# VHH binders against O-glycoside alpha-1,2-mannosyltransferase homolog 6 (omh6), part 6

Target 1, 298 residues: O-glycoside alpha-1,2-mannosyltransferase homolog 6 (omh6), of Schizosaccharomyces pombe (q9p4x2)
Amino acid sequence: MYFLILFSSNAELGEVLRTMRSVEDRFNKRFHYPWTFYGMDEFTEYFMSTTSTIASGHCEYGTKGITYTNHLQFILTISYLVHWDLSQVKPLVENNRLYQQRADALAQENLSYVYSPLFHSFQDWVVRSLLYHPQLEYDYVWRIEPGLKLVCEEKKDIFSTFKDSDIVFTNHVCERKHSGIYAMEEAIEEYKILNTQGDFSNIWVYSNNYTYCKYWPFNEILSLKQIRHNQTYTNLINYLLGSGGTYYHRWTESDILSAAFGVLRARANHMESVGFFLNDDVHYCPETIPYTGRCACL

## First folded at step 11 (VHH; from n3 with S103N)

Design p4
Fold by ESMFold2, look of step 14:
Structure p4 (fold): chain B 298 residues (1-298), chain A 122 residues (1-122)
Amino acid sequence: as target 1 above (298 residues)
Amino acid sequence: EVQLLESGGGEVQPGGSLRLSCAASGFTFSSYAMSWYRQAPGKQREWVSTITSGGSTYYAESVKGRFTISRDNAKNTLYLQMSSLRAEDTAVYYCAKDFKWRNHDWPKYDYWGQGTLVTVKP
């Protein structure tokens, strides 16, 4: 079973509706896959009624207050961190000398959001949700963001086209390694000593001594079946989360997931047949002629 | 261009009250979480409070029950109502644009105001 996921707020409803119309018109009106909406706040009745009216499939709405509990003894001490609002993570960031010292150091490396408990908890929450969120018990998820527009007619079932992939990506992002990324590489070297499953020779999509490249997550399909039910994925990801690096080292969900896909030799395929724009930032047309019978890429 | 302008700081007696304001422009204010931070002389910048786009509020333990964060999306303004002020609350208070949920275009640097000084007289 497959579904579409949209991260948004009530304030973004207009952009959400434009994105949904595009995806429905170009693809989902033929397949009726369900939509799941996530936000930091409870969705209003108006948001829910307007989005459900244009959806061709069932809509579900998730918010804060969901707590994940792991019963494995090795990771029980981090169940306190499985929370997508700040109420349970405040003790980890306030009155914590190490956290504040690392945030100050990262700020001197010109890295944004280093002081934001909300940002850190969001990164942690996304990764834990992909592993454990009860609304995400499906084979695949297509991660969609407000502002996305499909620019080609997609008559074929996109999920069927890529059904043997662990990840279907649209882009990579390359950045300078900050001190937190070197800390992640060290954590993975420590994990390697204790665990032999994986290919530790190439963690990133690409890297050199000073630069690393990772998957861009804002239009991608993930195999939740693999992520949730392959113990080598869950063991590595939980090891990284358990280190606290999302808070102490400003790791993002893309850092964690990309490293895991690299170590585990994920079956990665490019979403090359699907044309899309994301605002003015990313434009991808699978065809060189901007006006065809299938695509309108201008 | 993102602009954040704090105001409302000043000198107060212990136990007194102040209301800080932050006028925001250059972005869709209602889509973003907003935060207050503070920095006392010689100390690290510390988180004080956050309000989400939908109005959910969070507070550092040191200010819980004494400070109230709020926002007026029609006026693009963030507020911090401070009461029962103590000497340890003396600091420069900064308004900050936090992020919207899973926004794909993260900034190259944090957006802070210039700050407003709050001094609680001994």
Scores: ipSAE 0.563, ipTM 0.836, lowest interface PAE 2.0, mean pLDDT 81
Fold by OpenDDE, look of step 11:
Structure p4 (fold): chain B 298 residues (1-298), chain A 122 residues (1-122)
Amino acid sequence: as target 1 above (298 residues)
Amino acid sequence: EVQLLESGGGEVQPGGSLRLSCAASGFTFSSYAMSWYRQAPGKQREWVSTITSGGSTYYAESVKGRFTISRDNAKNTLYLQMSSLRAEDTAVYYCAKDFKWRNHDWPKYDYWGQGTLVTVKP
């Protein structure tokens, strides 16, 4: 089973609709894959009604649910309800002093979202949902960021093209390292001492001493079935999540997953033909790809 | 279908030279930046060099002055001329296709070759 997945909220309805429209017009009108909307809160009737109208396939709406009850014990216990409504945000970390200290340090590095507990919670929630949420028990999922627009006509069945052997289908992006990423490398090094299984020689692709390359989270296809059933994947990911690194070191879901994929040397293909626009800094236009038919890139 | 095939690897003595090639197909070669990466045993894969579609070249500090990246668009081939080779240059070298090169962007890539082994030893 193949699904289009949006991690979204009621507040992002406008972006979701624009994204859906582009995906439907450029791709899904030919294949009618179902949409799954994943939110930390329940979706409104209006959200469900409007999105269902645009979708050419079936729409499902998931909620956060209870995803942590059967997980391993973590070093940092996160005991809070995650809400998209910021008015309901509660302290999320046990050591607030450490959090503030680390946030300040990361802020000095000009890192974004360092003072956003909601952001950290969201990253943690996304990873755990991908691993364990029962509503995501699908073979393959295409993660699409709300606001992202497809800018090229895609006539190929993307799922069928890549489904046979790979775990990840995405593009790679290189970014400047921040101190949190160094902390992740250190955490993984510690993990190696405890776990002899796996090849830890390929956590990242490094551009230089100050950059690292990871999978792009904004537009990716994941073989969830393979990931979920791989104990090495889940062990490492849970170890990283359990350290509280999402909060203390601002790890993103992309950082965590990419590290795991690197450690396990996951086979990955790439969606070269999938042109997209999220913003002026995050976009790709495959203008020279002959099979796209037509592109409208800004 | 995009294909990248590296060749030219082998054993060479320290101080020696070697030229790697990457045959590309399945895309408009001349329109894309191309890169070389390498992975030594037990180490992380690291960036070595990039050449843009416009011909601008970039190098890792560790290979600057010793390695030269070039391309022949008529042959759809990427090259890496390596000179003054050192033991630490021993690695599997990979050819990579980049996304469209943009101003102020870090390298972004979407396809890899299978790699070619370079061994530098006496």
Scores: ipSAE 0.000, ipTM 0.251, lowest interface PAE 11.9, mean pLDDT 77

## First folded at step 14 (VHH; from n3 with S53T)

Design r4
Fold by ESMFold2, look of step 14:
Structure r4 (fold): chain B 298 residues (1-298), chain A 122 residues (1-122)
Amino acid sequence: as target 1 above (298 residues)
Amino acid sequence: EVQLLESGGGEVQPGGSLRLSCAASGFTFSSYAMSWYRQAPGKQREWVSTITTGGSTYYAESVKGRFTISRDNAKNTLYLQMSSLRAEDTAVYYCAKDFKWRSHDWPKYDYWGQGTLVTVKP
């Protein structure tokens, strides 16, 4: 089963509506796939009513999950921790000299949000939600960000076209490796030593000593079946999450997911036929001529 | 260009109160979480409080119950109401634009204000 996922806030409703109208008009009006929205805060009634009216399929809204805790007399497991909450982060960032020293070092490397518990917690939460969130029990999800517009008619069912893929990507992003990325590479080398019978590949889409390229986490299709139900994926991703690297090394959710897909030889396909526009720097037209019967690429 | 202008610092007796303000410009204030940090002389910069776009608030354990973060999106202003001040609260307080999760709008570095000094006199 196939779903559209959008991470957003109430403040972004205008961009959300423009994106949804584009996706509905050019694709989803024919297929009626449901939308799932996640955000930092509870969505307002206005946000939910307005988006639900535009959607041709069912809408679900999740900002906080359900966590089984000692308060409910259950054994708390990490597998059910889906509530985004800074209270779980406090012991990792407060009065923690190692965390603070790493944040100071990373700040010298021109990295944003290195001091932000909110940022670190959200990256961790996104990955854990993709692994475990009870509202996200689907085979495939299409991750779409506010502001994105489809620029081509998509008469084919995009999900059916890529049903055998672990990831379907639009762009690679290439960045300078910071000290946290070197730490991730070392953690993965240690993982390979501990799992000598595994069949492992290169971590990144491309890399050299100074640069790494990863999948950009927008306008992408992910096989949640692979991420959630293949122990090879869950073992590596949980190993990386368990290291605390989202906090100590400022790993992002796209760093973790891209590394896992690379190391484990994911079945990756380019979303070559799907035209989109996000901004002047990030867009794609599958046609040589920008104005065809199928596409209007600006 | 992002600008963050803190004000409201000053000298106060132990147990006293101060209200810090941060005037923000150069970005869509309502779309970002906002945070306060502080740095005492000879100490590392530490997180104090965060407020999300929807108004959810979070506090460091050392200030919980004594400090209140708030925002006025119409005025593009972040506030920190400090009460029951202690000597250990003496620091330069910084307003910070926190993150908005969106891969295409990710800055290369953090934006800091110039800070406002809070001194709790013995």
Scores: ipSAE 0.589, ipTM 0.844, lowest interface PAE 1.8, mean pLDDT 81
Fold by OpenDDE, look of step 15:
Structure r4 (fold): chain B 298 residues (1-298), chain A 122 residues (1-122)
Amino acid sequence: as target 1 above (298 residues)
Amino acid sequence: EVQLLESGGGEVQPGGSLRLSCAASGFTFSSYAMSWYRQAPGKQREWVSTITTGGSTYYAESVKGRFTISRDNAKNTLYLQMSSLRAEDTAVYYCAKDFKWRSHDWPKYDYWGQGTLVTVKP
C-alpha cells in the first residue's frame, strides 16, 4: 500500500489544495493513492472537506498525539514497540544553557532555525511518526511539501517503480556538513561501538562521490515498510533520536534518516522523471525530456 | 522583507503586568508559528513562548502560568501578556518568525524584531 503525505497546517490550506491539484492532475488521477495529512494542530472540518473533494483517493488526517508543555524539557521515550505511544514523554533538554550555547554556535554557521524548539520537536516528531505512527502502515510514502507543484505528466506508477527496484528513499540534496552533522557522525561511531560491526565510514556516500547527500524533504519517497520492519534501521534511528541531537545539534528528520540510509547502504533513486516547482530556489525539470510535451517547466 | 516590530516594553514593579505586541509584515502572518524570545543582561537569548498557526501555545518553564502568548491574524500582530512579573524577567524581548510546517523556507537566520525592553524593578 502506498500513500501521499503532507505535513501541513490549516493555515496552509491554499497551498495544500494547489499542491493536491497538481499532483492529482499530473499523477494521482491515474492511481488514486490515498492522501494523509499530518500536523501539529487538528485539522478543521473545512480543511478536511475541501481536501477530500480534490483527492481522487481516500484522505486521512493524522493527529499529533502529543502535547508539548515545554519543548526544552521533554523528550519522547520510545520503547521498541511497533506502535508509537505518544503519551510517554520524558525530559529532553536537561541543560538549557548548553542548548543555547550550541544554538549560538550553529547560528554562527548560518544554520536556520537553531533557536526554534518547535522546529526541533517537529523534526523529532516526523521521524518518530514515520517509524511508529499506526496510521502510516504503508509500504511507501511520498512526502510532498505544501506549495509544491508537479510540472510533468507522470503516467508511470512511481511507487511501483521504487518497489520494483527495492528503493528505500529518494536522494536529491547535497549540502554542506555543519557541525551538527559532525556530531551525528560521532554519535554513529559511538553506536557502532555499542551495537554493530557495520560500515559506518561512509554515512552519506552515495552516487557521484558526493558526501552528505540526503533525501529531498520537499518531494521524496520513502520505504516505510523497510524502515519500520528493519531492526537495524530502527535501532540506529532511535539511538540518534535518543541522543537529543534534534535539539542539541539541530538535526532534521532528513539528516537522521539519510544518515541511517547511508550507513546501511540503502538503495536510492533520484526520481528523474518527476519535475516539480516549489519556488525559484527549489525546482527541478528533467533535462532529458525538455520538448517531449510531458513537462511544463517554468 | 520580513519585518517584526515589538512594542509595549517598559518598567514595571515586581508582581506587575505588561502586554507586549509585535507587528508583523512582509510575510503571510497567519501561515507561520510565532515566538517570543528574551535576552537578559549578561545572559544568552532564551526561548519564551510559541504559538502555532492553529493556536497551540507552548511556554518555557520559567514563564508558565504567568505569560500568555496570543495572536491576531487579522492584525498581523503577536502578543505576550505577562503577569506576576519578576526581576528575573528583566530582558529585551524579541518577536520571532518561527518554524512553519513547510520546510522549504529555511532562512539563514530566524527573523527577529529589534526587541523591546522589559525592566522589572521595585
Scores: ipSAE 0.013, ipTM 0.281, lowest interface PAE 8.7, mean pLDDT 77

## First folded at step 15 (VHH)

Design t1 (from n3 with W106Y)
Fold by ESMFold2, look of step 16:
Structure t1 (fold): chain B 298 residues (1-298), chain A 122 residues (1-122)
Amino acid sequence: as target 1 above (298 residues)
Amino acid sequence: EVQLLESGGGEVQPGGSLRLSCAASGFTFSSYAMSWYRQAPGKQREWVSTITSGGSTYYAESVKGRFTISRDNAKNTLYLQMSSLRAEDTAVYYCAKDFKWRSHDYPKYDYWGQGTLVTVKP
């Protein structure tokens, strides 16, 4: 089973509908895969009724949290909520001098959101949700967000086309390594000492001493089968989450996932057939000369 | 260009009240969370309060019950109503364009207002 996931707010309903219409018209009207929506606030009845009318498959509007148990605390079982609720991050950001020292250092490196509990909570929430959220019990997820417009007719089932992939990506982004990224590389080096699985010299899609490239977490397909149920993936991802780097080092969820895929030599494939715009700007078009008419890119 | 302009700071006696405003422009205000931060002389910047695009509010423990964050999306304005002010609330208060719930396309740097000084007399 496969599904489509969309992060949004009630204020963005118009853009959500444009995105959904393009995905439905170009692909999903033939396959009826379900939609799952997540947002910072509860969705209004109007949002839910309007989006469900456009969807050709079942719609779910995600709950803010779940409970899970960290196996390292097994004897002293501790239930954690996986959600974006800022009231739960208070011990991590208030009266925590390590957090504050790291945020101040990262701010000097021209990074956005280094002080934002909301930003850090979102990154942590995404990764934990991919691992544990009960509404995501599927083999694969296609991650899309408002602003996406599919521009090619997709008659083949994209999920079945890539059924043996760990990740199907559309792009990568390259950035200068900040001190938090060096901290992630150090954490992975520590992990390597106790673990034999992986290619620990190949963390990123590409890197040199000062630059790293990672998968762009937009318009991509992820194997939840691997992320949730393959011990080699879950061990590494939980190790990185347990370090607290989403808070202390401003790690994004794409940092964590891309590093895991790199270390574990993920089966990565490019989503070459799927053309798309982002925010009315052409981002990728597979159309070639002669023009076949499958895509409306030009 | 994103612009954030705070106003409403000033001197106040302990127990007093002030209302801060932040006029926002250059972005779709209603789609973003908005936050207040503060920085006392010689101290690190600290989070005070956040309001989501849908109006859910969150507060640092030190201000809970005394401060109220609100927004007017039609006027692109963020507010902070401060009451029961204490000497420890003395700081420059900054309005911030916070995170839009997205996995990508993060700005190069944070967008802060210039700040407005709140002084609570000892």
Scores: ipSAE 0.734, ipTM 0.899, lowest interface PAE 1.2, mean pLDDT 82
Fold by OpenDDE, look of step 16:
Order: sequence, then C-alpha cells, then structure tokens
Structure t1 (fold): chain B 298 residues (1-298), chain A 122 residues (1-122)
Amino acid sequence: as target 1 above (298 residues)
Amino acid sequence: EVQLLESGGGEVQPGGSLRLSCAASGFTFSSYAMSWYRQAPGKQREWVSTITSGGSTYYAESVKGRFTISRDNAKNTLYLQMSSLRAEDTAVYYCAKDFKWRSHDYPKYDYWGQGTLVTVKP
C-alpha cells in the first residue's frame, strides 16, 4: 500500500488545494492513492470537505501527541481527532544554558531555526512518525509540502517504479556542512564502536568538501517498509535521536534519515521524470528526458 | 499588506508583570499561528511562545509558568502576559506570523513586528 502525506494547517488550505490538484491531475487521478494530512490543529470541516472533494482516493486527517523525556525516551501518542498537542511534552532540553550556547554558536554559522524548540520537536516527531506511527503502515510514503506542484504528467505508477527498483528515498538536495553535521559524523563514529553492522564508509553523499547531500524534504518518497523493518536503520536513527541532536545540533529529519540511508547504501531516485515547482528558487524541470506528456515549467 | 505592531513594553521591577499586545492586519488572523520572540542586548533572537490557530499554546522553558500567550481573533490581537519578570527577561519582544512546519530551507515566519522593549530592572 502506498499513500500521499501532507503536513499542513488550516491556514494553508489554498496551497494544499493547489498542490492536490496538481498531483491529482498529473498523477494520482490514475491510481487513486490515499491522502493523509497532519497538522498542529484539528482540521476544519471545510478543510476536510474541500480536500476530500479534490482527492481521487481516500482522505485521512491524522492527529498526534508527543512526549519527550530528557533525550532518552520519547513517546508518540496517536489519537484520532485530537489536536497535535505538545503540552504534555516534558522538557527535552535539560540544560537550557547549554542549549542557548549551542544555538548561539549555530546561529553564528547562519543556520536557521536554531532558537525554536518547536521546530526541533517537529523534526523529531517527523522521524519517529515515519518509523513508528501505526497509521503509517504503508510500503511507501510520498511526503508532499503544501505549495508543491508537479510540472510534468506522469502516467507510470511512481510508487511501482520505486518498488521495482528497490528505491528507498528521493535524494535531491545538497546543503552546506555545519558544526551540527560534524557532530553527527562524530556521533556515528561513536555508534560504530557499538555496532559492527553497516557500511560506514559511505555515510554521506558529498558534492564537495563543504556540502552534504540528503533526500529532499519538500517532495520525497520513502520506503517505509524497508526503513521500518530494517533494524540497522532503526538502531542508528534511535541512537541519533537519543542524543538530543535535533536540539543541540539542529539535526533535521532529513539529516538523520539520510545518514542512515548512507550507512546502508540505500538506493535513491530524484524523481527527474516528473519535475516540480515550489517557487522561483526551488524547482526542477525535466529538460533532459523524453517528452512523455503534458509538461510545462514556469 | 501584512502588518504587526507590538505594544505594551516598558520598564518594570523584578517580580513585576507586563502585558504585551500585537495588533495584526493584512491577513486572516484567526487562521494563523502566532508567536512571540525576544532579543536581549548582545544576544540572538530566541523563541518565547506560540499559540496555534486552534488555541494550543507552547512556551520556552525559560518562561513556562510565568508567561501566558493568548489571542483575540475578533480584535486581531495577540497577547503576552508576563509575570514574575526577571532581569534576564529584558529584551525587545517581537510578534511573528505563522510558524511553518514544512521546510528548514524557508523562513518559518514571513512577517515580524518592529518589536517592543521590555526592561526589567530595580
């Protein structure tokens, strides 16, 4: 089973609808894969009604609760029709002074969102949800950001294509290294001492000495089946999450998961046949592939 | 045009209370999460509190139990009730529109106010 997932809010309904129309028109109207929505708040009836109207498949509106305990233990509580509530979260940041110091240091490196515990919590939640959320028992997930548009029509089943090629993730983006990433590399070295399984010679894909490449968080397909059922993935990811790196080193979900993908030499796809447009700065037009259908890049 | 205008800042003694307001215009206020940030002299801006469109509230550990974020959608106004103020709470406080959860490559907030100064001193 495959599904489309959209992290959104009621305020983003316009972008969500435009995105859904794009995805449905270019792809999903042929396959009717279900949509799953996640957000901070319960979705309005209007949101659910309108999105359901556009969707060619089933729509599900999920809710979640998260509990953090001192970087060591995290509990994901899943409740239907409940607000995404972090009020029960115990302070994950035990040392506020240290957090501030690290945040300041990272800020000096021009990293964004270093002073947002909510952002860090979200990153943690995304990873844990992808790994363990019982409502996400799918073979593949297509994580779609509101505002994303597909620029080319795809008549082939993207999910089947991924499955047939044992594709695990969509690797799209290379980013500048920062001290947090170096810290992750160090953490992985420590992990190596504890674990002998895995190919740690290829932790990261690099474009150069100052960058690392990871799956694209704006438009990504992940093999949840492979990730969830591989103990090597889950062990490493849990180790990294347990270190509190999302807070003290500003590790994102894509950083953490990509590290794991690297260790296992997971196969990647760039979705080059479909292309995408998010904005003038973030887009890809399939210029080097044969024309297979409606395709317009603006 | 989106506008955020903070007010209510001033001088207060330690242990005192202060209520900040943020008047919002140019967007459907009730549809968006709103946040408070602050920047102390010589320090980087830090997150203080967020209230979602649904009314859920979140706080930085440093202010939890002392600060209360609220909103009046009818007035398009965001509030921050501050109590038990400390010297370390001295900062310019900023109102911010809608925390975006999606990408770390884009701003989480697209609009900020000019800020209001809060000074906690004897």
Scores: ipSAE 0.000, ipTM 0.240, lowest interface PAE 12.7, mean pLDDT 79

